# Designs tried in a protein design chat: VH-VL binders against q8ixk2r445to577. Part 185

Target 1, 133 residues: q8ixk2r445to577
Amino acid sequence: FFGMLQNKGLTDYCFDYNPPDENQIVGHQVILYLCHGMGQNQFFEYTSQKEIRYNTHQPEGCIAVEAGMDTLIMHLCEETAPENQKFILQEDGSLFHEQSKKCVQAARKESSDSFVPLLRDCTNSDHQKWFFK

## First folded at step 8 (VH-VL)

Design s64 (framework fv_retifanlimab)
Fold by ESMFold2-Fast, scan of step 8:
Structure s64 (fold): chain C 133 residues (1-133), chain A 121 residues (1-121), chain B 111 residues (1-111)
Amino acid sequence: as target 1 above (133 residues)
Amino acid sequence: QVQLVQSGAEVKKPGASVKVSCKASGYTFTSYWMNWVRQAPGQGLEWIGVIHPSDSETWLDQKFKDRVTITVDKSTSTAYMELSSLRSEDTAVYYCTREGKYYGSYAMDYWGQGTLVTVSS
Amino acid sequence: EIVLTQSPATLSLSPGERATLSCRASQSVSYYDISYMNWFQQKPGQPPKLLIHDASNRATGVPSRFSGSGSGTDFTLTISSLEPEDFAVYFCQQNYKTPYTFGGGTKVEIK
């Protein structure tokens, strides 16, 4: 799948990545922003290796979660996806982070802007349900 | 069109609890965050917390931890804020306020009329 | 928590004059190109009214004489020419991170 990754519960919000400097695409947090339909910083690719890739800048970025953290951070993609970069998009729309056993939820975080995707215990909340459009 | 109508003024004794209601109309209740903010007479505004009515996800200011409970009733499009162990310092006008959606952010765009809670012995 | 400091506390002006209100945050409330700073107007006996969201965008129905500017830690609300109905208290507010916080307010009063 590819396109804009939108949240079912937090209506009109999409995954968004706009690094301050295109030469520093690694280490910054993925945010949620109103879906604008223009692709660009909201265009992601879900791969057969369970990666969420950001291809707007080169080199390509892959979303990951650092050990002990709950925020989604951009890392460089590897030839073989490491476990911290694997997300299982389930049939109910939940996005399961395999290494942590947690789900991606649209939420607020003190270290970021008002809305970001965070890892939380898996629930049947619409804030944990995502789809590509 | 959009309206937030709050319950009437309350007078309480120290140690009591108060539950303020906020009935929403004119929009899809489950699609917008609802904040609670208070203002002591002649003072500034103080944020209490926020709830999303779709799943009851709640964020609170640590100052109100253990004394405040925010809930919603989706069937009546009503949000509630309950404050326990009341003290004279809790005397204030309590507001509910919706977060409007904007490009990249939210802002408190519609406010209830306010509920005066007076705590006195 | 993020502390917002508004200055001056009181601004005494006449109708037709320009009002410039400042709000300074103890840390940056900007992320990328978004500044999470809002401005509210409050008159006695009324709830606050949203004037400006995201530092510089006027809310629906707000007259063009109101404008907001700034980024990072320094923000300004400007009223280009005061009308009688503009004499009120103005609050800045950040929603960059919880707990959300308000400035202490600037009272714009008639001279």
Scores: ipSAE 0.009, ipTM 0.648, lowest interface PAE 8.0, mean pLDDT 87

Design s65 (framework fv_retifanlimab)
Fold by OpenDDE, second read of step 9:
Structure s65 (fold): chain C 133 residues (1-133), chain A 121 residues (1-121), chain B 111 residues (1-111)
Amino acid sequence: as target 1 above (133 residues)
Amino acid sequence: QVQLVQSGAEVKKPGASVKVSCKASGYTFTSYWMNWVRQAPGQGLEWIGVIHPSDSETWLDQKFKDRVTITVDKSTSTAYMELSSLRSEDTAVYYCTREGKYYGSYAMDYWGQGTLVTVSS
Amino acid sequence: EIVLTQSPATLSLSPGERATLSCRASQSVSYYDISYMNWFQQKPGQPPKLLIHDASNRATGVPSRFSGSGSGTDFTLTISSLEPEDFAVYFCQQHYSTPYTFGGGTKVEIK
C-alpha cells in the first residue's frame, strides 16, 4: 500500500511530514494535515516489513515510536525493521503499533488547532481508522 | 442534484446470492464514502459496511464479513453489495447511502430508494 | 458495538405540540468538540432522511423547528411545534465507531 494515509474520523486529514531540511529527514514528528496530494510530504508506503516508509527522499525514513512516547517520529529505515517501527494495518482500518500494543489515533495537538497521530488504547473509533488513497 | 438509484426488488431462495446495485450521480463518485444499510420489515436499521470508491477500501460489520462483498465500478459510478448464503432473516430493504462531508465529520445525507430482497423457500 | 436506546418508543402528540425525543448511547460518541450522532426521519415506504448531523447541525433544507442537542451519551431531538408532515419515525445513529449503529426508533404519531 502506498499514497496518502488518510484518516476516516478526521475528515480529509492525512499523514504529513515536512522536514525542515530535505537532507536531514529524521527526528521530527509526523503530523496530520489536510489531504492535498501535492508534493511529497504526504506520500507514504506500507511495506512487507510492516514499516510506514517516507521514501520520497534518500536515505529513506520510517515512522517510529520512541520509548515512553506516544508520538510518531521519523527515523531512518533499517535493513531489518526494528520493533518500534512495526505497524499492522488491520482489515478494520486500525493501525496497530506492535511494540506498544496501541493504535494510531488522529488527535488534536495540545494547546493548538493542529492535529497529530498519537498512540492510544485501541478502540473502534473512526479516528483510529486509516486507509491509503 | 445528488441521486442514488438502486436496482429492483429481488426474490431469492435460501442459500442463493443477491447483488444489489446503486448508481450514483450528481457528484464526484470517487470522493465520498458509500455505505450499505438494511432494514427488515417493521424493524430498525442495520449497518452492513462502507466502501471508498477511489480505492475500494472496505470495512464491514463482522456479522457480514463472510457473506458480504461490497464493490464499485468507477466507470459507471455504481456501487454493489453482494450477499451470499441467503437466509430468511436476510429479508429486508437494502439501502445505499452516501456520506456527505461536513465540518470535521461525515453524515449519510443521500440515500437510495431501497431494494427489497425477499428470501423465502 | 455502541448500543443506542431511543425513548420513548412511541410518542403520541397533536399538531402544534412540542416533541422531545431521547437517544442514549452505551458509551460516549463525542470526541473533542464533535458529537458523532445523527438524526434521521423516516416515513413509510421511504428511505431515512437526514435531519441533524453531529448532534446539533440541521441538514440542508431542514426546517428550523427541528433541533438537536447533547453530547457524550445523551442526545435529544426536539421538534418545537409539530406539523402534520412531522409524524414519522425518527432514528438516531452514531458514526463514532464501526460498526455504525442506529437506535430502535421513536414513532411520533398523531394523538
Scores: ipSAE 0.830, ipTM 0.933, lowest interface PAE 0.6, mean pLDDT 95
Fold by ESMFold2-Fast, scan of step 8:
Structure s65 (fold): chain C 133 residues (1-133), chain A 121 residues (1-121), chain B 111 residues (1-111)
Amino acid sequence: as target 1 above (133 residues)
Amino acid sequence: QVQLVQSGAEVKKPGASVKVSCKASGYTFTSYWMNWVRQAPGQGLEWIGVIHPSDSETWLDQKFKDRVTITVDKSTSTAYMELSSLRSEDTAVYYCTREGKYYGSYAMDYWGQGTLVTVSS
Amino acid sequence: EIVLTQSPATLSLSPGERATLSCRASQSVSYYDISYMNWFQQKPGQPPKLLIHDASNRATGVPSRFSGSGSGTDFTLTISSLEPEDFAVYFCQQHYSTPYTFGGGTKVEIK
């Protein structure tokens, strides 16, 4: 699938990637922002390798979570997806990060009005339910 | 003026299927989630599921998953709820209801008039 | 699933009196500054009508005598002075998690 990756609980918020430095596309945190139909920053592809791929810039970026961390960071995609870049989109809408055994949750960024996706223990909250539009 | 108009009452035998329609008007149909909720006579409200008309993304209560199909027809701004393998316990008024949008939230702000489905032998 | 318990099941009051209705959730339905609890009014032969969304926000056209409060697991709907048209059944409903669930209802009836 491809399109905007929306949160069911934070109803109008989508995965968004807009790095502050155009010369360094990877290494920055994925955020949540009000969904818009304008593509680019909010257009993602879910691949058969269980990657969440960002194709707006070259080279293509893939969302990853480093061991022991809870933030989603943009990394370079590889021919064979490494375990830290694999997210299982489950039938109930959960995005399960297999390496950490945790789920992606919409959360408020510290001391900010901004929202970000973070890894948290899996729950039945709609803030952990995602779908492509 | 937002309006949801549902199909008329149905009488079905156990084991049959029923398909209830809900025609929306007065707003952009593809921009809002549409819920289905039922109420048995003299009882409380029970959520069945919800669909987004833009892409047919559907969330269902697990107890209905094997028997309910929710669909939409974008060309007619109509949502449908089909319930199969009917039992007497399925006798209820079935409502469609739109979710209005709020900051980080939804609420069922407009409701159809309801469709009585009676299951009897 | 999240279980909602409404109390009392029935409130017998006279016009002009204050009504206080309670709804308790089996787990917290609050997330940061939002509490995902709605209140609906239902009259015989009619669909439910949204009164309060997200614990304390009055829906469009709902009279100011209706107010909602609470967070976490404990929520209250208050009708400051009952009018004849307020005698109805009231349901709380959570949308913190699917499946969405409703309380069993509180019937506000004339004494």
Scores: ipSAE 0.341, ipTM 0.823, lowest interface PAE 3.6, mean pLDDT 91

Design s66 (framework fv_retifanlimab)
Fold by ESMFold2-Fast, scan of step 8:
Order: sequence, then C-alpha cells, then structure tokens
Structure s66 (fold): chain C 133 residues (1-133), chain A 121 residues (1-121), chain B 111 residues (1-111)
Amino acid sequence: as target 1 above (133 residues)
Amino acid sequence: QVQLVQSGAEVKKPGASVKVSCKASGYTFTSYWMNWVRQAPGQGLEWIGVIHPSDSETWLDQKFKDRVTITVDKSTSTAYMELSSLRSEDTAVYYCTREGKYYGSYAMDYWGQGTLVTVSS
Amino acid sequence: EIVLTQSPATLSLSPGERATLSCRASQSVSYYDISYMNWFQQKPGQPPKLLIHDASNRATGVPSRFSGSGSGTDFTLTISSLEPEDFAVYFCQQKYSTPYTFGGGTKVEIK
C-alpha cells in the first residue's frame, strides 16, 4: 500500500511530515494536516516489514515510537525493521503498534499544529481508523 | 435537523458544583467533537474544552483543568460539563457547541441555547 | 495561548454603509494555504452564529454581503452594505491550536 494515510474519524486529515531542515529528516514528530491530494509531505508507503516509510529523500525515513513515549517520530529505516518501527494495519482500519500494544489515534495537541497522531489504548473509535488514499 | 438542547438555569452558592447537560439530536453524536464555551454577562467568549463522544478524548484549557470535568453518555446522546468550587466570576452563560466539518476543516456550527449559571453569596 | 485582538471595540454606522472589522493574532494561525480563523455573529439573548470559516469561506445560509479575508496574523470581516439585522457583536476565533481562543468582539451599532 502507499499513498496518503488518511483518518476515518478526523476526515480529510492525513499523516504529514514536513521537517524544517531538508538535510535532517530524523528526530521530528509526525503531524496531521488537511489532505491535499498531491503526495509530497503526505506520501507514505506501508511495507511488507510493517513499516510506514517516508520516501521524499534517500535514505528513506521510517516512523517509530520510542519506548514509553506516545508520539510518532521519524527515524532512519534499517535493513531489518526494529520492533519500534512496526505497525499492523488491521482489517478494521486500526494501526496497531506491536511493541507497545497500542493504537495510533488522531488527537488534539497543544501545539502550532492542532492535530497529531499519538499512541493510545486500542478502542473502536473512528479516530483510530486509517486508510491509504 | 441538528439540535443541541441544554439544561435550565441554575443558581449556586460559592464553593458548590454545577453540572450542565447538552442533549444532541439530528446527527450521529459519536462522529463530532463537542465543545464547551462560556460567556460572562456583557463579556466575550471563553473556551473551556472539548470532548469526542466516540472515545471520550478530552482537551481542556489549562485554567479549567482543576475544576472542570467533561463527560458524555452515548446511550442518550448527552454531553455534560461539571464545574466545581464555584466563584462569583464563574457567573456566565455556558454553551455546548458541535464542531462540524467544512471543506476539510472544523468549525463550531451548531450551538445550544445556553445555560445561565449564577453564583451568588 | 494565541491571543486575538479585535478592533475597533465599537463601530457606529448607518444602514447601507460598509463595515470593516479587524482581528489580529499574536502568532500565525495559517499552515500551508489554510488559515484557521472563524467569525461569529451574536445578537442579544442568542448563542453565537457561524458566519465565516477558514478565514474566507461563508457558512451555509450566510448572505453574500459578508466576506472574510486575511492570512497569517491579520484578518478582516467585511459587510459590504449593512442591513438592519446586521447590527450585532462579531467575534473572531482561532482553531489553529488548543486552547481555542476568541477575540474580545466588535459591536456594530446604529449611529
């Protein structure tokens, strides 16, 4: 799968990654922004290794969650995906982070970007349902 | 059609608590954010917080976090805002308001009629 | 928190005149091509009514004489020709980040 990763509950909001430094894509938080349909900063690939890859530069970035944290951070991809970079896109649309046993939820955060994806206990909320457009 | 119907006016003593209800109808209650906003007599609007009824995800303005609890009852499509340790400056009309979706963004598009809470000694 | 400053506090005009209301944010409320600023109208004894969303988009049922403009930190609500029912208080509101905040309001009153 690949394309814009859109939220079912917070419709028209997509995963977005727009680091301020083009030469340093790692270490920054993934955000949610209105889906513009043009790919670019909203284009992600879901791999057979269960990674969510960001492909606008080389080497590719992979979304990860550090132990004990709830924010999604961009890391460099590895030849073999580490556990903190594995997400299961389930049949019901939930995006399950295997290492933490939590689900990715569209959430409000006090920041300049009003919406971000965060790890939360898994529920049947539409805010935890994702699909590639 | 969309309607938000709030509970009636209340008069409370300082130090008491008040719980205002907001019954939604005419749309899928669990699909929209529900905000609470207050307005003191003759003053401007002040945002209290928001809840999503599907999972009870709640965000409050820092100034209210110690005194406000926002909840929902999905079976009755009702949102509640409880404000404790009431002070005279809490005298205000309290509104519930739905965030509707407009062209990929959200706006508070439907408002309850308001509930006047008067705190008097 | 983002502070919104509305000016003037009161605008005294006659029916048929043009009203221009200002709202200034303490920081940018725009991201890409979207400005997260709404405008509301409030009449005495009534809840606020949504007029403009996302800086320039008129809400359903709102007359064409109402228009919004601006981006970044500076926003304007314009009423091209005041009708008697337009004399009310107008509030801007940002939804760029929580806590959501409102301006202090501009009262448009009959001269």
Scores: ipSAE 0.096, ipTM 0.727, lowest interface PAE 5.4, mean pLDDT 87

Design s67 (framework fv_retifanlimab)
Fold by ESMFold2-Fast, scan of step 8:
Structure s67 (fold): chain C 133 residues (1-133), chain A 121 residues (1-121), chain B 111 residues (1-111)
Amino acid sequence: as target 1 above (133 residues)
Amino acid sequence: QVQLVQSGAEVKKPGASVKVSCKASGYTFTSYWMNWVRQAPGQGLEWIGVIHPSDSETWLDQKFKDRVTITVDKSTSTAYMELSSLRSEDTAVYYCTREGKYYGSYAMDYWGQGTLVTVSS
Amino acid sequence: EIVLTQSPATLSLSPGERATLSCRASQSVSYYDISYMNWFQQKPGQPPKLLIHDASNRATGVPSRFSGSGSGTDFTLTISSLEPEDFAVYFCQQQYSTPYTFGGGTKVEIK
């Protein structure tokens, strides 16, 4: 799958990667923002290795969650995906993070951004349901 | 029509706890965030926190995190805010308020009538 | 925490006059084409009522004499011609980042 990764509960919001420094493409938090339908910073690819890849800038990035954290950050992609970069997109739309055994949820966090994807205990909430448009 | 009906006024002593309820009707309770906001007499509005009733995901202002618990009862479409270790400066009208959905955003569109909590010694 | 400063604190006007209320944020509350600034009206003994969401969009049922504008850190609420029911306290509120915060309010009172 590829395209803009949209949330079922937080309507019209998509995964968005817009780092404040264009010379430091990896290492920043993934956010949620209004889906604009144009791809670019909202264009992601779900791979056969269960990665969520970002290729709009170089080097290529892969979404990861560091041990003990709940935020999704952009890391460098590896030839073989490490466990912290693997997300299972389930039939019901849940995005399950294998290493932590938690689900990606559209949520609020104390930061400049109103909404961000965070790891939370898996529930049947529409805020944990995602689809590629 | 959307309605949020809150519990009645309470008078508490310093050190006590208070639990305010907010019963929702006229919409799908589990589909909208519910905020809690307070207003001291003659003062401005202060945000306490928000909960999503579908999964109880909660976000609080850090100044309240050690004293506030927000919960929901899905079977009765009721949200609750419990504030412990009450001080005189907690005297305020407490409001529950729903976040309406807009294109790319949310805003507090419906408010309860408010619950006056008076803390005095 | 994002601090919102409203000015003036009090605005004394007569019916039919134009009211202009300002709200300034300590940091930008805009992202792309959305500004996460809302305006509320409050009358004594009543809860706040949503007037404007996302800087410039009128809430359902709000009269056309109310308009909002601005982006980034500077926002304005305008009432083009005051009606008797418009004398109230007006609060701005940012929905950009938690904790959500409110301005101190501008009281529009009859002269």
Scores: ipSAE 0.028, ipTM 0.683, lowest interface PAE 7.0, mean pLDDT 88

Design s68 (framework fv_retifanlimab)
Fold by ESMFold2-Fast, scan of step 8:
Structure s68 (fold): chain C 133 residues (1-133), chain A 121 residues (1-121), chain B 111 residues (1-111)
Amino acid sequence: as target 1 above (133 residues)
Amino acid sequence: QVQLVQSGAEVKKPGASVKVSCKASGYTFTSYWMNWVRQAPGQGLEWIGVIHPSDSETWLDQKFKDRVTITVDKSTSTAYMELSSLRSEDTAVYYCTREGKYYGSYAMDYWGQGTLVTVSS
Amino acid sequence: EIVLTQSPATLSLSPGERATLSCRASQSVSYYDISYMNWFQQKPGQPPKLLIHDASNRATGVPSRFSGSGSGTDFTLTISSLEPEDFAVYFCQQTYSTPYTFGGGTKVEIK
């Protein structure tokens, strides 16, 4: 799968990665922003290794969650995907983070952006349902 | 027609708690964020917090710390805001307000009529 | 938290005159082509009413004499020709980040 990763509950918002320095693509939080349909900073690939890859630059970035944290951070992709970079996109649209046993939810946070994806206990909420478009 | 109907005015003593209700109708309750905002007499608007009724995800202004609880009852399409340890400076009109979905953001498009909470000794 | 400063606190004008209300944010509330700034009108004894969302878009049913402009940190609400029903308090509000914050309000009163 590849495309814009859109939230079912927050229907106008997509995964978005726009780091302040385009030459340093890792280390920043993934955000949610209005889906613009143009790909670019909202274009992601879901791989057979259960990775969510950011493919617009070299080297490629992979979304990860550090142990004990709930924020999605861009890391460098590795030759074999580490457990903190594995997400199971389930049939019902939930994105299950294997290492933490939690689901990715569209949520609000005290930050420069109003909405971010972060880990929460799994529920049937539409805010935890995602699809590629 | 979208309507938000709030509970009636309350008079409380300092140290008490108050629970204000907001009954929604005319739209799918679980599809929209519900905010709570207050306004002290003659003062401006102050945001308290927001809840999404589908999963009870809640965000609060930290200045309300441990004093505010926002909840929902999906079966009655009702949101609640409970404020504890009341002080005289909590005297205000409390509003519930829905966030409509717009171009690229959310905006408080429908408001309840307001509930006056008076805290006096 | 983002602080919103409205000026002036009070505008004393006559019907037919143009009103220009300012709102300044302590930091940018824009990202890409969207500015997360809303404007509300409040009349005595009533809840606030949404006028403008996303800095420049009129809410449904709001007369064309109301317009919003600006981006980044500086925003303006303009009423091109005041009607008697427009004398009210106006608040700006940001939804760029939580906690959501409101300006202190500008009272537009009859001269």
Scores: ipSAE 0.137, ipTM 0.742, lowest interface PAE 5.2, mean pLDDT 88

Design s69 (framework fv_retifanlimab)
Fold by ESMFold2-Fast, scan of step 8:
Structure s69 (fold): chain C 133 residues (1-133), chain A 121 residues (1-121), chain B 111 residues (1-111)
Amino acid sequence: as target 1 above (133 residues)
Amino acid sequence: QVQLVQSGAEVKKPGASVKVSCKASGYTFTSYWMNWVRQAPGQGLEWIGVIHPSDSETWLDQKFKDRVTITVDKSTSTAYMELSSLRSEDTAVYYCTREGKYYGSYAMDYWGQGTLVTVSS
Amino acid sequence: EIVLTQSPATLSLSPGERATLSCRASQSVSYYDISYMNWFQQKPGQPPKLLIHDASNRATGVPSRFSGSGSGTDFTLTISSLEPEDFAVYFCQQGYSTPYTFGGGTKVEIK
């Protein structure tokens, strides 16, 4: 799959990554922003290794969740995907983070970004349903 | 036509709890965030929290987190705000308000008529 | 939490005059090309009514005499020529992050 990763419940919002410094693409949080169809900061690739890759910059970034955390952070991709970078996109649209056994949910953030994807207990909520557009 | 109709005025004693209802009509209830905002007599507006009716995801102002519960009943398209351990400072008009969807943002586009909650001994 | 400061607290004007209301945020409420500042009008005994969303966009049914401007931390609501029904309290509100916050209000009153 390749394209904009859009939320079913928060229907106008897509995964978005726009690091504040182009020379520091690692360690910043993935956000949700209006799906604008212009693509660059909102294009992600879902790979056969179950990675969500950000291919806008070199080296390529891969979304990860660190142990004990619920935020999605950009890390460098590895030749063999580590477990914290693996997400299962299920038939019902759920994006399951296998290592934590939680699902990615569109959520409000009490910070400079209004909406972010977070790990939450899996439910059948539309806020946990994602699709590539 | 979007309408939000709130329950009637309440008079409570300190230490009691109050539960205000907000019945929505004229739109798909489960597709829009519902906010709760209050206003003390002659004062400004204070945001309490918000809920999404599709999954009951709730965000609250930390000031209210230990005393406020926001819930929804999808079958009746009704949102509820319950405030416990009432104090005289909680005397206010309480509003429910829907977040309308705009290009890249949300704004509180429709408001209920308000529910006056008076806390006095 | 983002603090919004409105000035002046009271604006005494006559019908036909221009009203200019200010709202300042303690930090930027802009991201990309969107500024998450909204304006509401409130009349006694009524709930607030949305006038402007995202700094400069008029809500449905709002007369063209109302306009909003600004970005970052500094925002302005302008009423080009006051009508009798425009004498009310105006609140700014940021939708940038939770908790959502409101300014203290500016009362536009008849001189």
Scores: ipSAE 0.040, ipTM 0.697, lowest interface PAE 6.5, mean pLDDT 88

Design s70 (framework fv_retifanlimab)
Fold by ESMFold2-Fast, scan of step 8:
Structure s70 (fold): chain C 133 residues (1-133), chain A 121 residues (1-121), chain B 111 residues (1-111)
Amino acid sequence: as target 1 above (133 residues)
Amino acid sequence: QVQLVQSGAEVKKPGASVKVSCKASGYTFTSYWMNWVRQAPGQGLEWIGVIHPSDSETWLDQKFKDRVTITVDKSTSTAYMELSSLRSEDTAVYYCTREGKYYGRYAMDYWGQGTLVTVSS
Amino acid sequence: EIVLTQSPATLSLSPGERATLSCRASQSVSYYDISYMNWFQQKPGQPPKLLIHDASNRATGVPSRFSGSGSGTDFTLTISSLEPEDFAVYFCQQSYSTPYTFGGGTKVEIK
């Protein structure tokens, strides 16, 4: 799958990655922003290794969650995906982070952006349901 | 028609707690964020926080985190805001307000009538 | 937190005149082509009523005499020709970042 990764509950919002420094595209948090349909910073690929890849720049970025954290951070992709970069896109639309046993949820952030994807205990909430557009 | 109906006015002493209710009707309660905003008499608007009724995801302004609890009862389509350790400066009209979808964006589109909470000795 | 400054605090005008209200944010509330600035009208004893969302979009049922403009840090609400029911307090509000914040309000009163 590839395209804009959109939330079912927060229906107008998509995964977005816009690091402030073009020379350091790794280490920053993934955010949610209004879906604009143009790809660019909202274009992601779900791979056979269960990665969510950001292919706009080289080397390619892969979304990861550090141990003990709940924020989605951009890391460098590896030839064999490490456990912290594996997300299972389930039949019901949930994104299950295998290493933490938690689900990706559209949530509010107290900073420059109103919404951000965070790891939360898995529920049947539409805020935890995602699809590629 | 969308309607938010709040509980009646309260008079409290300093140190007490107050719990304001907001009953929603005319839409799917679990599909929209519910905000709480207050306004001191003759003053401006101050955002307290927000909850999503589907999963109780809650965000509060840092200044209220230690004193405010926002909850929902899905069976009655009712949101609640409880404020503890009341001070005179908490005297205000408290509003619940829904975030509606407007051309793919969110804005506080329907408001309750307001609940006046007076804190006096 | 993002601070919103509205000016003037009070605008004294007659029916039929144009009202121009300003709102300035302490930092940009725009991202790409969207500006997260909303405008509300409030009359005594009533809750606020949404007029404009995302800088320039009129809410459902809001008369065409109300218009919003601006981006980044500077925003304007314009009422092209004041009607008697338009004399009220107007608040800007940003939804770019939590905590959501409101401007101090501009009171449009009869001269």
Scores: ipSAE 0.176, ipTM 0.753, lowest interface PAE 4.7, mean pLDDT 88

Design s71 (framework fv_retifanlimab)
Fold by ESMFold2-Fast, scan of step 8:
Structure s71 (fold): chain C 133 residues (1-133), chain A 121 residues (1-121), chain B 111 residues (1-111)
Amino acid sequence: as target 1 above (133 residues)
Amino acid sequence: QVQLVQSGAEVKKPGASVKVSCKASGYTFTSYWMNWVRQAPGQGLEWIGVIHPSDSETWLDQKFKDRVTITVDKSTSTAYMELSSLRSEDTAVYYCTREGKYYGKYAMDYWGQGTLVTVSS
Amino acid sequence: EIVLTQSPATLSLSPGERATLSCRASQSVSYYDISYMNWFQQKPGQPPKLLIHDASNRATGVPSRFSGSGSGTDFTLTISSLEPEDFAVYFCQQSYSTPYTFGGGTKVEIK
């Protein structure tokens, strides 16, 4: 699957990654922003290794969650996906992070971003349901 | 027709707690964020926090984090805001307000009538 | 937190005159082509009423004499010709990031 990764509960919001500069592709938090259909910073690929890749730039980035954290950040992709970069997109639309046993939820952030994806205990909330558009 | 109906005025002593209710009707309660905003007499508006009724995801202004609890009862389509350790500076009209959706964006489009909370010794 | 500064604090005008209200943000509240700035009208004893969302879009039922403009940090609410019912307090509000914040308000009062 590839395209815009959209939230079912926050109907018009998509995964978005806009690093400050072309040389700062990794290390920043993934955010949610209104789906614009123009690709680039909202274009993601779900791979056979259960990665969510940001591949509009080189080198390619892969979404990861560091141990003990609940934020999704961009890391460099590896030949073999490490456990912290593996997400299971389930039939019901939930995005399950295998290493933490948590689900990705559309949530508010206190600082510069209105909405961000965060790890939370898995529920049947539409805020935890995602699909590629 | 969307309606938000709040509980009646309260008079409290310093150190007490107050719990204000907001009953929603005319829309799907679990599909919209519910904000709480207050206004001291003759003053401006101050955002307290927000909750999503579907999963109780809550965000609060740091100023209120230690004293405010926001909850919902999905069976009655009612949101609650409880403020503890009341001070005279908490005297204000408290509003609940729904975030509606406009061209994919959210704005506080419907407001409750307000609940006056007076804190005095 | 994002601080919103409204000016003037009070605007004394007569019916038929144009009102121009300013709101300045301490940092940009725009992302791409969208500005997360809203305007509310409040009359004594009433809750605020949404007038403008996304800087320039009128809410349903709001008369065409109300218009909003601006982007980044600098926003304006204009009432082209004041009607008697327009004398009220106006607040700007940003929804770019939490905590949501409001300006201090501009009171439009009859001369």
Scores: ipSAE 0.116, ipTM 0.743, lowest interface PAE 5.6, mean pLDDT 88

